# Designs tried in a protein design chat: VHH binders against Methanogenesis regulatory histidine kinase FilI (filI). Part 1

No score or structure here was measured in a lab: all are predicted.

Target 1, 167 residues: Methanogenesis regulatory histidine kinase FilI (filI), of Methanothrix harundinacea (e5kk10r474to640)
Amino acid sequence: RDRLLSASAAASYSLLVNYDIDQIIIDVLQLLGEAVEADRAYIFENQTVDGEVLMSQRYEWTKGEVEPQINNPVLQSLPYHPDSSTFYEIISRGRPYVGLVKDLPESERAYLAPQGIVSILIVPIFVEDRLWGFIGFDDCHRERFWSNGEISVLQVAAGSIGGAFIR
Below, numbering starts at 1 at the first letter of every chain, in headers, positions and changes, except where a header shows other numbers; antibody chains are not in Kabat numbers.
F, E and O stand for the ipSAE by ESMFold2-Fast, ESMFold2 and OpenDDE, each averaged over both directions (binder to target, target to binder). V2 = 0.75 x the mean of E and O + 0.25 x the DockQ between their complexes.
Where letters were taken out, [cut] stands.
Atom coordinates printed by the task and the answers are left out, and those that the model quotes come from them; centres of patches stay.

## First folded at step 4 (VHH)

Design c6
Fold by ESMFold2, look of step 7:
Structure c6 (fold): chain B 167 residues (1-167), chain A 121 residues (1-121)
Amino acid sequence: as target 1 above (167 residues)
Amino acid sequence: DVQLVESGGGLVQPGGSLRLSCAASGFTFSRYAVGWFRQAPGKEREFIGAISGSGGSTYYAVSEKGRFTISRDNSKNTLYLQMNSLRPEDTAVYYCAASYYWTDSYDYDYWGQGTLVTVSS
């Protein structure tokens, strides 16, 4: 928890400096991903097309030799499918989405299991009063329990990231 | 509709053991992570531990490590808490709860009414 709090503080400071935001975001993902001991950290951005909300992966950090997903076309302009998946309902209410992939419904597992994800933590990013997107963390090796303390610190970091995208 | 019903509470001497049960109905039990919480008088609700929907993964709060065992029987839609080496500080109302996701980060989706465990002093 001390490591996560320190990483969140460093991430917030980096986002206040007027640097290249794309590289800053990747550096922040690395800081947070290492602090939480994840295999992958990433940001998805939402876009509304004709009243339908779609998600697209925009940034990714991977630990060592873990296979990146940034160029996976399945993760671009992807519908949330709110009639068959509870993911949108959960994160749009400000709740983290967290669990073991093997225990998730098939509609959600279909997108997560092919990426090699064993356990996942998703924290929503709000800009003003709308769900802008989310930051996610994967463990591709362990059935990991993500504690309330880890989630709370990462929720604060998500707010800082959202603020940087306004600028 | 959805129900979680705890049983097995009661009065126990220090050092004794007790097994709590939680019977679930009205939802697909095996799809939910389930856990135990407790609330002592005048204190906030405290997470004890949880077990995944399949039963393959368990997590325990550090304070209760080694004394309590959580298990589930999906064929009977039942969650269990085996408590050993009980101490007066374990006196509380014990609640079972179910969450669609395996976490302690937010309120669980469904809660039981609780069963009182009293460990004499």
Scores: ipSAE 0.071, ipTM 0.472, lowest interface PAE 6.9, mean pLDDT 83
Fold by OpenDDE, look of step 7:
Structure c6 (fold): chain B 167 residues (1-167), chain A 121 residues (1-121)
Amino acid sequence: as target 1 above (167 residues)
Amino acid sequence: DVQLVESGGGLVQPGGSLRLSCAASGFTFSRYAVGWFRQAPGKEREFIGAISGSGGSTYYAVSEKGRFTISRDNSKNTLYLQMNSLRPEDTAVYYCAASYYWTDSYDYDYWGQGTLVTVSS
């Protein structure tokens, strides 16, 4: 917990003092990913195209033992509807998306299981009052539980990330 | 309408056992993680444990691990809490709750009215 708090603080500081957002985001993902012992950490950005909301992976960090997904075309311009409608509803309300992939609905498993994800934690990123995207953490080895305390710290980090994008 | 109804509470002696049930209706039970909470008089509500939608995974608060067992029967839309080696400090109103995704305290979607468990000699 202390490690995560320190990581979150460091991440927030980096986001405040640096303007090279692309490089800093990767550093932040590594920092937070290691702090929560994730195999992958990533950021998806939302875009609205012809009235439809799409998500695209923009940033990724991996521990090194897991296959990166940054070049996976399936994770670009991926619509929320209809397969991830519940997911969209959850994060749009500012809620975290937390679960074991094996227990998720089939429509959600279809996208997550091929990535080798066992446990997933996603925290929405808001820019002002708009859902900008989300930050995610994957464990590809273990079934795990994320505490509300851990999630809360990551929510603060997500807020800092969102703030950095409007600067 | 969504409903969670706890049952099985009552008076039990220290060292005794009790099994609580939670009957769910009004939503797709198997799609939700469900868990148990309790609130003792004058204390904050605390997390006991939860079980995933399929029933394949459970998580327990550190303080309750080993004495309490959570299970579910999705064919009956029912959640269970087996409590063993009960202590006076286990006296509380016990609540079942449901969430699309589970945590130890964050934003459960549905809550029962609770059932009282009293552990006393």
Scores: ipSAE 0.520, ipTM 0.783, lowest interface PAE 1.2, mean pLDDT 92

## First folded at step 7 (VHH; from c6 with G53T S105Y)

Design d5
Fold by ESMFold2, look of step 9:
Structure d5 (fold): chain B 167 residues (1-167), chain A 121 residues (1-121)
Amino acid sequence: as target 1 above (167 residues)
Amino acid sequence: DVQLVESGGGLVQPGGSLRLSCAASGFTFSRYAVGWFRQAPGKEREFIGAISTSGGSTYYAVSEKGRFTISRDNSKNTLYLQMNSLRPEDTAVYYCAASYYWTDYYDYDYWGQGTLVTVSS
């Protein structure tokens, strides 16, 4: 856990001092993903079209052999489906979305299981009190428990990332 | 109404065992991960462990040192905590809780009222 806290602090500092935001974000995803021992780390950005909130994957880091999802067209302009999924309600309230993919509702599993995700942790990113998007971490091999300590540290990192985007 | 009702608490000697139950009603128990917490007098609430929706996976806080076993019976809407090799430090009010996700994140959706476990001679 101290490794994750140290990684979060280093990521926050890097986001404050560097100018190339796209490359810095990818480096931060690697730093956090390695510290939490994830197989994949990513950032989605929200866009509102005709009153509907859509999410699109913008950044990704993968560990070695894990199949990248950055070019998966299903993950671009993807609706949250708030009438059939609680994901938006959870994330928009600032809550982490966490658990085993096999235990999630079918509407959510339909997007996660084809990506090979076994365990997932998603932390919302807010910019000026609006849900800008989220940062997520996948374990593609293990049914793992995501602890409150890991989640709390990653929530701090998400805040730093949100701050970087408004600059 | 949603209810989680703990039972099985009481006085037990050091080194003894106790089995707690948590009866759930008013929600679809099998759709929730469930866990146990405890709070000793004057201390912060402490996560003990949690079991996944199907009961296929369990997680225990490292502080438990392998003495506790969590199980669930979805056909009876019941969560269990088997506690062995009890110590005076285990004296606390024990709470069950339900969460949509399997986690020790403190914002569990539903909570029981607690059952007191006292470990003393």
Scores: ipSAE 0.136, ipTM 0.527, lowest interface PAE 5.6, mean pLDDT 84
Fold by OpenDDE, look of step 9:
Structure d5 (fold): chain B 167 residues (1-167), chain A 121 residues (1-121)
Amino acid sequence: as target 1 above (167 residues)
Amino acid sequence: DVQLVESGGGLVQPGGSLRLSCAASGFTFSRYAVGWFRQAPGKEREFIGAISTSGGSTYYAVSEKGRFTISRDNSKNTLYLQMNSLRPEDTAVYYCAASYYWTDYYDYDYWGQGTLVTVSS
């Protein structure tokens, strides 16, 4: 946990002082991903198109030989509704999305299982009190319990990421 | 109305065992991960453990691992906490809680009123 705390602090600092936001985001994903020993770390951005909220993967870091999903067209302009409506509701309230993929509703599992995800943690990103998107961490190997402590640290990091997009 | 009702609390001697139950109603129990918390007088509420929606996975706080066992029966909408080798420091109000996801995140969706467990000689 100390490693994660340090990583989060470093990430927050980097986001404040650097101007190349795209590269810094990737660096931050790696930093946080490694700190929580995730297989993938990623950021999705929300967009409203024709009155519908869609999510698109914008950034990704992968560990080792894990197959990246950054080029997966299914993860672009993906609607929350109806399949991920509960997910949307949860993160819209500022809550984390945490669980074992095997125990998630079928509609959510349908998107996550093909990616090889066993355990998932998603933290919403807000910009000026608006849900901008979310940051996610996948474990593709083991059933993991994400602690409140870990979540809290990553929430701070998510806040910093959101702040960086205001600049 | 959503309800979580704990039962089984009471007075027990050190080294004794106790089994708590939590009866859920008013929501789809099987869709929620559920867990146990406790709060001793003058102390903060602490997480004991949780069980996944299907019951296939459990997680325990490090301090309680080995002594406590969590199980659930979705057909009965009931959560259980088996406590063994009880100690005076286990004295607390025990709460069951339900969350959409498997976590110890403090913001659980539903909470019971609690049942008092007193461990004393």
Scores: ipSAE 0.577, ipTM 0.805, lowest interface PAE 0.9, mean pLDDT 92

## First folded at step 9 (VHH; from d5 with Y100R)

Design e3
Fold by OpenDDE, look of step 11:
Structure e3 (fold): chain B 167 residues (1-167), chain A 121 residues (1-121)
Amino acid sequence: as target 1 above (167 residues)
Amino acid sequence: DVQLVESGGGLVQPGGSLRLSCAASGFTFSRYAVGWFRQAPGKEREFIGAISTSGGSTYYAVSEKGRFTISRDNSKNTLYLQMNSLRPEDTAVYYCAASRYWTDYYDYDYWGQGTLVTVSS
């Protein structure tokens, strides 16, 4: 808990003082990922194309033992609808998407299960009240329970990330 | 109608043990994470712990680790709380609850009426 709090604070500070956000983001993902003992940490960015909202993975950190997904074409320009509608509904309201992959809707599970994800936590990133994207944390080994406390800390970090993208 | 019914509460001496049960009906029990809460007199309701849908994983509040064990039997639609080494400060109404999420960030969807546990010499 204290580790995560410290990591979040450090991440926020880094995002505040550094201008090269692309370089810092990966470090932030590692910092947060390690702090929560995740196997993967990543950021997706939303884009609207022809009236459709698409998500694309932009950044990723992984433990060495986990297969990175940064080069997975399926995770580029991926529409939320219809397969991830529940997911979109949740994060668009500024709420975390959390759960065991096996318990998620089938359509969403179809994308996550092949990645070996057991537990997932998604925290939305907003930029000036617009859903910019989200930061995610995967556990590929444990049926992990993310506590309110952990989520809250990561929400602060997500806020900092969002703020950094405004600059 | 959705129903969660706690049982097993009562008076127990300090150091004693008690096993609570929660019988669920009216919803697909196995699709919900379920957990235990308690509320002592004059205090806020606090989270004790929860168990995943399949029962393969449990999570406990830091304060309750070691003494309490949560289990479930999906075939019986029942949630259990084994409490050992009970203390007077464990005196409270104990509630079972069901949630769509494996987290305590979200409020639980269904709640029982509670069962009173009194730990006193």
Scores: ipSAE 0.796, ipTM 0.889, lowest interface PAE 0.5, mean pLDDT 94
Fold by ESMFold2, look of step 11:
Structure e3 (fold): chain B 167 residues (1-167), chain A 121 residues (1-121)
Amino acid sequence: as target 1 above (167 residues)
Amino acid sequence: DVQLVESGGGLVQPGGSLRLSCAASGFTFSRYAVGWFRQAPGKEREFIGAISTSGGSTYYAVSEKGRFTISRDNSKNTLYLQMNSLRPEDTAVYYCAASRYWTDYYDYDYWGQGTLVTVSS
């Protein structure tokens, strides 16, 4: 079906015509999250402190009674831990991070399982050539398979989001 | 060595059924999602579907129209594809493959050599 394609196009248009990024990003997360039937959609932003890259959650949309994570202090200034996790290596190369939480390394499960995540998709956001952050989608109920078609469309949407942050 | 070996292919009449098997060795089968692909002569390889590490979840490409069932038996290190209501368009080499990820976005890590299924015209 083309529901995700339609949502991605609408999100890209909204990002192009509106420059108040905080106001628009939450609407975009809802549009995309609903289109893929996720329980949570969110954006993390990277910061560099003393030569170390840290990630912080900045935006979130949740479906219904799913517990929000936007005020979870564990998800602020969080290092990527590249010595015990391949997450940064995957994301910084422009590749999506995807899988069932139960199948992920312990270092990653430690942050994902307490949030109730069963299946996760992360798509990196680049601003120019730098990994600015990422957009993520959680399924908290199902072992949700993330198809190539869905991921490819969401990669285009992530590019549009990155473009909006440049402005 | 890592090895995936498909079997069960052959000649079948339209409307018939076949069950393909894929025997795995040389890696921890239960830690991989496994799936089936096929390639008809002159066409690109096509994803059929996959089954999660525990076998608790399956995913099927939309083109399957409910005719195929994927299952696995981790105690036997074996993946199965039950194909029903076969059509001449199903004629292809069928491959099993294993992946660390629950997606068809990445190339799969390990591949079998394939088994030929021919559905008579």
Scores: ipSAE 0.527, ipTM 0.764, lowest interface PAE 1.4, mean pLDDT 88

## First folded at step 11 (VHH; from e3 with D107E)

Design f3
Fold by ESMFold2, look of step 12:
Structure f3 (fold): chain B 167 residues (1-167), chain A 121 residues (1-121)
Amino acid sequence: as target 1 above (167 residues)
Amino acid sequence: DVQLVESGGGLVQPGGSLRLSCAASGFTFSRYAVGWFRQAPGKEREFIGAISTSGGSTYYAVSEKGRFTISRDNSKNTLYLQMNSLRPEDTAVYYCAASRYWTDYYEYDYWGQGTLVTVSS
């Protein structure tokens, strides 16, 4: 936990002092992903098209030879499917989405299992009280438990990322 | 009605062992992650650890130096806590609990009444 707290502080400082957001975000994802020992860390951004909220993967860090998803076309302009999935309801209320893929509803498993994800944590990113997107972490090997302490620190880091997008 | 009922508590001397059981009824046990908490007199309830729905993974929040083992038997709707090398600071009421989520971020959905474990000579 001390490693994660240190990584979160360093990430927040980098986001505060640097304005080349694309160059810095990848470094922040690496810093946080390594601190929590994840296999992937990534950021999705939301867009609204004709009243429908869509999500698109914008940034990714992967550990070693873990299969990247940044060029996966199914993760671009992807609807939240709020009638068949609780994902949007959870994260739009500011709460983390967390669990083992095998225990999730089929609609959600259909997108997560092909990516090789065993355990997932998603933390929402808000900008000016709107759900801008989210940061996510995958474990592709283990049924990883995500503790309240880890989630709380990552929620603070998500706030710092949201702050950087305001500037 | 949903029930979680702990058993197996009692008095044990330091260095001894004890196995706690938690019998579940009134819900689909195999769809829940289940875990153990304890509360010593005058202290906050402390998360010990949990085991996933299938029993394939365990998580331990407290550094127990390998003294505690959590297991489950879904065919018997039962959760277990094996405690070895017990110490006086392990004296507490032990609770089992069930959660829909593989995390301790959210409040657990169901709780037992607790069983007292006393470690003293």
Scores: ipSAE 0.579, ipTM 0.785, lowest interface PAE 1.1, mean pLDDT 88
Fold by OpenDDE, look of step 12:
Structure f3 (fold): chain B 167 residues (1-167), chain A 121 residues (1-121)
Amino acid sequence: as target 1 above (167 residues)
Amino acid sequence: DVQLVESGGGLVQPGGSLRLSCAASGFTFSRYAVGWFRQAPGKEREFIGAISTSGGSTYYAVSEKGRFTISRDNSKNTLYLQMNSLRPEDTAVYYCAASRYWTDYYEYDYWGQGTLVTVSS
C-alpha cells in the first residue's frame, strides 16, 4: 500500500511538471502497473461517433514478456453497448470497475475472458465533468482483491491523468 | 423479497469459538459475492471479509486471518463465518451482505439485520 501511494504521488507529480504527455503517460502506467503488480496497465480514450460512445486503447504498459495489445485493432473504436453497457454505466458514474472476470456478468465476461484476464481494475478518467476514458489494470494470473484503499489511490492518479490532458 | 438472515450469535467466553450463518433468499445467491461486516457499539461498521461467487477466493480485511474463516455453500444459499479465539473486542453486531462485485469499495446490495455476538467472561 505504501508503495502504491508513493507511486501514485510520483505519477501525479510527473504529470504536473512534464510536457511530453505521451511519454509521461507510459511512464505513469509502468509506475502504477508495477506498484500494483499488474500484468497490463492501459488507458482507453472515449470518442463519440454518430451518437455512439466508443473506446480505444491509446496507451499501454505490459509486464515482462506479456504480449502488448497496443496494436490490436480489436481494441480500437469498440462500442460500449451492448456488451459493455454495465461497465459503461459504472464508470460513467465515476465508479471503479473491479472484480474477478469469472464473477462478472456474462456479457462482460465474454469480452474480457478471451484476453486472459483473471482480475481487472478500471478507474475512470474524467476531464472536467466529462468521462474522457479510463485507466485499467489487468492481472492474467491471480485472483486479486483490490481494496478501497488501493482504488482510492489510483483514483487520485486517474484524476491527475485527466488533468494533464486539459493542459 | 430479498432476505439475508444471520444466525448463530450469542454469548461466548474469551477464547471461545462461534460459527455464524447467513441464509439468503429472494435472489440468485450464487451470482453474488458475499461478505461479513460487524459494528461494535459506538463504532463504525467494519469490513471483515468477503468470498467470491464460486467460493474459490476469499479476502480478509482485518489481520484476522487464521482466526476468522469465511465460507459459503451455494447449494444451500448460505454464508458462514467461523470465528475462533474470540476476544472481548470482537463484541459486535455481525452482518452478512451480498454484492454484485467482489470488493469492499461498493456498498453491498443487500444486508442482513445482524446477529449479536458478545464476548465476555
Scores: ipSAE 0.505, ipTM 0.777, lowest interface PAE 1.1, mean pLDDT 92

## First folded at step 14 (VHH; from e3 with V34M V62D)

Design i3
Fold by OpenDDE, look of step 15:
Order: C-alpha cells, then structure tokens, then sequence
Structure i3 (fold): chain B 167 residues (1-167), chain A 121 residues (1-121)
C-alpha cells in the first residue's frame, strides 16, 4: 500500500506541472498500473453525441507482453447504453465499478472477456461536477480483490487527473 | 425475504477450533460475494475475509491470514468460516454478509444477526 500511496502522490504532482499533458497521463497510467500490479491501465473519455453518452479510450498503458487495446475500434465511441447501463449508473454517481468479469452482466462480459480481463476496477473521473470519463485497471491473471484502501488512493489520483484536464 | 442465519458459535478453549455456518435464503446466493465480520464488545466491527461468487478466490484481512478459512457451498446456499488456533481476543459476535461486489469498498447488502464466539479457558 505504501507503494501505491507514493505512486499516487507522484502522479498527482506530475499532473500539476504544466508540461505535455498527454505524455504525463501515460506516465501516470504506468506509475499507477505498476503500483497496483495491473496488466493494463487506461483512460476513457465521455462524449455526448446526439443526446447519447459515448465512451472512447484515449490513453493506455500495458504491462510487458499484454496486448494493447488502444487501437481497438470497438473501444471508440462506445455507447454506455444499453450494454453497460449498470456500469454507467455506478460511475455517474461517483462510485467505483469493481468486479470479476465472470460476475458482470452478460452484455458487459461480451466486450471485456475477449480482452482477457479477469478482474476490473474503474474509477470515475470528474471535471467539476460532470462525469468526464474514467480510469481503469485490468488484471488479466488473477481474480483480484480490490480493497477499499487501494480504491481510495486511486480515487484521489482520478481527482488529480480530472483537475489536470480543466487547466 | 432475505435472510442470513449464522450458526456454530459457542464457547471454546484457547487453541481450539470452531466452524461457523451461514445459511442464506431469499436471494440468489451464487451471485453474491460473501464475507465474514466480527465485533467484540466495545470495539468496531472488523472485516475478517471474503469469498468470491464461485468460491474460487478468497481474501483475508492481514490479521487473520493463516488461522481462518472461508468456504462456500452454492448448492446449499451456505457460507462457512473455519477458525483454528482460537485466542481469547477472537471473542466476538461473528457476522456473515453478502455483497454484489468483490471489494470491501461498498457496504455489504445483507447481514446476518450474528453468532457469539467465546474463547476462554
């Protein structure tokens, strides 16, 4: 946990400096991803198109030989509804979405399972009072239990990320 | 009506073992992660551990690793807590609980009434 706390603090600091935001975000994903021993860390951004909220993957870090999903067209302009309605409801309330992929609704398993994800943790990113998107962490090997302690630290990091996007 | 009913509590000597059971009804047991908690007199409720929906994975609090084992039988809608090498400080009311999530971030959705375990010579 100390490692994660340190990583989160470092990430927050990095986001406060006014450099290349895109590179900083990737660095932050790596830092946090490694700290929680995730196989993949990513950020999705929400966009509203014709009254529908869509999510698109904007940033990704992958560990080692894990196949990146950054070029997966399915993860661009992906609607929350109807397939990820529960997911959207949870994160829109500022809550983390966490679970084993096998326990998630079938509609969500349909796009997560092919990615090899076993355990997933999503933390919403808010810009002011609006859901901007989310940061995610995938474990492709373990049925990982995400503790309150871990989630809390990552929530702080998510807050810092959101703050960086309004500058 | 959702029910979680703990059983198996009682008096045990230090170093002894005890197996608690939690019988679940009124909800789809196999779709919930299950957890064990305990609360000693004058203390806050503390998390012991949890087990995934299928039973394939468990998670324990650091303080309880090695002595306690959580298991489940989804065919019987029952959760178990095997406690070994019991100590007087293990004296508490033990609770089973059900959660939709594989995390301790969220409050558990359902709780049992608890069963008293007393470890004393």
Amino acid sequence: as target 1 above (167 residues)
Amino acid sequence: DVQLVESGGGLVQPGGSLRLSCAASGFTFSRYAMGWFRQAPGKEREFIGAISTSGGSTYYADSEKGRFTISRDNSKNTLYLQMNSLRPEDTAVYYCAASRYWTDYYDYDYWGQGTLVTVSS
Scores: ipSAE 0.755, ipTM 0.872, lowest interface PAE 0.5, mean pLDDT 94
Fold by ESMFold2, look of step 15:
Structure i3 (fold): chain B 167 residues (1-167), chain A 121 residues (1-121)
Amino acid sequence: as target 1 above (167 residues)
Amino acid sequence: DVQLVESGGGLVQPGGSLRLSCAASGFTFSRYAMGWFRQAPGKEREFIGAISTSGGSTYYADSEKGRFTISRDNSKNTLYLQMNSLRPEDTAVYYCAASRYWTDYYDYDYWGQGTLVTVSS
């Protein structure tokens, strides 16, 4: 946990002092992903088109051998499908989405299992009280337990990321 | 009705061992992650550890690493806690709990009534 707290502090500082937001976000994902020993860390951004909220993967960090998903076109302009998936309901209320992929509803497993994800944590990012997007962490090897302490620190980090996008 | 019933508590001398059981009924046991908690007199309830739905993975709070082992038998709808090298500070009421999530971030869905463990000479 000391490593995660240190990474979160360094990430917050970097987000305040640098103008190249795209490179800083990638560096932040690496810091956080390494601190929690994840296989993949990423950020999705929302946009609204014709009254529908869509999500698109904008940033990604991967550990070594893990297959990157940043160029996967199916992860761009995705609807949330709130009638058939609980994902939007959970994160739009400010709650983390967490669990083992094998235990998730089929509608959600269909998107996650092909990416090789075993355990997932998603923390929403709010900007001016709107769900701007989210930061996610994958474990592709283990049935990884995500502790309250880890999630709480990552929620603070997500707030810092949201603050950087106000700029 | 959902029930979680702990058993196996009692009086034990320091350095001793106890094995607690938690018998589950009224829900699909194999679809729930299971956790053990304890509450010492005058203190808040403390998370000990958890075991995944299949029993393939365990997680232990830092304070209990090395002395306690969590296991489950889904064919018997039973969760276990093996406690070794017991100390007087382990004296508490021990609870089992069930959660749909592999985390301790959310409140657990179902709770047992607890079993008292007393570690004293």
Scores: ipSAE 0.517, ipTM 0.746, lowest interface PAE 1.3, mean pLDDT 88

## First folded at step 15 (VHH; from i3 with D107E)

Design j1
Fold by OpenDDE, look of step 15:
Order: structure tokens, then C-alpha cells, then sequence
Structure j1 (fold): chain B 167 residues (1-167), chain A 121 residues (1-121)
């Protein structure tokens, strides 16, 4: 946990002092991803098109030999509804989405399982009072239990990321 | 009605072992992660550990030091807590709980009434 706390603090600092936001975001994803020993860390951005909320992957870090998903067209302009409605409801309330992929609704398993994800943690990113998107962490090997402590630290990091986007 | 009923508590000597059971009803047991908690007199409730829906994975608090083992039988809608090498400081009311999430971030959805475990010479 100390490692994660340090990583989160470093990430927050980087987001405040650096100007190359795109590179900093990737660095932050790596920093946090490594700290929580994730296989993949990523950021999705929400966009509203014709009254529908869509999510698109904008940033990604992957560990070692893990196959990146940054070029996966399925993860661009992906609607929350109807397949990820529960997911959207949870994060829109500022709550983390966490669980084992095998325990998630079938519609969500359909796009997560092919990515090899076993355990997932998603933390919403808010810009002011609006859901901007989310940061996610995938474990592709373990049925990882995400502790309250870990989630809390990552929530702070998510807040810092959101703050960076309003500058 | 949802029910979680703990059993197996009682008086045990230091160094002894005890196995607690939690019988679940009124909900789809296999769709919930299950957890064990305890609360000693004058202390806050503390998390002991949890087990995933299938039973394939467990998570324990750092304080457990391998003395406690959580298991489940989904065919019997029952959760178990095997406690070994019991100490007087393990004296508490032990609770089972059910959660939709594989985390201790969220409050557990359902709780038992608890069973008292007393470790004393």
C-alpha cells in the first residue's frame, strides 16, 4: 500500500507541474499500473453524440507481453447502453466498478472476456461535476481482490487526472 | 426473506480450533462473494476475509497470519470459517456477510446476527 500511496502522490504531482498532458497521462498510467501490479491500465473518455453517451479509450499502458487494446476499434465510440448500463449507473454516481469478469453481466463479459481480463477495477473521472470518463485497471491473471485502501488511493489519483483536464 | 445464520461458536481453549458455519437463504448464494467479520467487546467490527463467488479465490486481512481459512459450498448455500491456533484476543462475535462485489470497499448487502466465540483457559 505504501508503494501505491507513493505512486499516487507522484502521479498527482506530475499532473500539476507538467504541460505535456498526453505523455504525463501515459506515465501516470504506468506508475499506477505498476504500483497495483495490474496488467493493463487505461483511460476512457465519454462523449455525447446525438443524446447518447459513448466511451472511447484514449490512453493505455500495458505490462510486458500483454496485448495492448489501444487500437481496438470496438473500444472506440462504444455506447454504455444497453450492454454496460449497470456499469454506467455505478460510475455515474461516482462509485468504482469492481469485480471478476466471470461474475459480471453477460453483456459486459462479452467484450471484457475476449480481452483476457480476469479482474477489473474502474474508477470514474469527474471534471467538476460531470462524468468525464474513467480510469481502469485490469488483471489478466488473478482473481484479484481490490481492497478499500487501494480503491481509495486510486480515487484520489482519478481526481487528480480530472483536475488536469480542466487546465 | 434473506437470512444468514452463523453457527459453531462457543467456548474454546487457547490453541484450540473452531469451525464456524453460515447458512444462507433467501438469495442466490452463488452470485455473492461472502465474507467473515468479527467484533470484540468495545472494539470496531473488523474484516477477517472473503471468498469469491465460485470459491476459487480468497482474500484475508493482514492480521490473519494464516490461522483462518474461508471456504464455501454453493450446493449447500453454506460459508465456513476454519479457525486454528485460537487466542484470547480472537474472542468476539463473528459475522458472515454477503456482497455483490469482490471488494471490501462496498458495504456488504446482507449480514448475519453473529455467533459468539470465546477463547479462554
Amino acid sequence: as target 1 above (167 residues)
Amino acid sequence: DVQLVESGGGLVQPGGSLRLSCAASGFTFSRYAMGWFRQAPGKEREFIGAISTSGGSTYYADSEKGRFTISRDNSKNTLYLQMNSLRPEDTAVYYCAASRYWTDYYEYDYWGQGTLVTVSS
Scores: ipSAE 0.818, ipTM 0.907, lowest interface PAE 0.4, mean pLDDT 94
Fold by ESMFold2, look of step 16:
Structure j1 (fold): chain B 167 residues (1-167), chain A 121 residues (1-121)
Amino acid sequence: as target 1 above (167 residues)
Amino acid sequence: DVQLVESGGGLVQPGGSLRLSCAASGFTFSRYAMGWFRQAPGKEREFIGAISTSGGSTYYADSEKGRFTISRDNSKNTLYLQMNSLRPEDTAVYYCAASRYWTDYYEYDYWGQGTLVTVSS
């Protein structure tokens, strides 16, 4: 946990002092992903088109030979499907989305299982009280438990990321 | 009606062992992750550990690693906590709880009423 707290502090500092947000975000994802020992860390950005919220993967870090998903076309302009999935309801309330993929509803498993994800943590990113997007962490090998302490620190980091996008 | 009923608590000497049980009814036990918590007098309730829906994975809080073992038997709708090398600071009311999530971040959906464990000479 000391490692995660240190990583979160370093990430927040980097986000405050640099203007090249694309490269800084990737470096932040690596720092946080390594600290929590995840296989992937990524950021999705929301876009509203004709009243419908769509999500698109914008940034990704992967550990080692884990298959990247940054070029996966099904992860671009993807609707949340709030009538058939509770994902949007959960994260739009500011709550993390957490679980083992095998235990999630089929509508969500359909997107997560092909990516090889065993355990997932999603933390929403808010900008001025609007759900801007989210940061996610995958474990592709283990049924990884996500502790309250880890999630709480990552929620602070998500706030720092949201602050950087205001700029 | 959903029920979680802990049993097996009592007085035990330091260094001793105790096995707690949690009998579940009124919900689909195998669809829930299960956790153990405890609350010592005057302290906040603290997380001990959890076990996944199938029992294939366990997680333990740092302070309890190595002395406690969580297991479950889905055919008997029962959760267990094996406690070894007990210390006086383990004295607390122990609670089982059920969650839809593999985390200790959220409030658990169902809770037992607790069983008292007292560790003293």
Scores: ipSAE 0.546, ipTM 0.767, lowest interface PAE 1.2, mean pLDDT 89

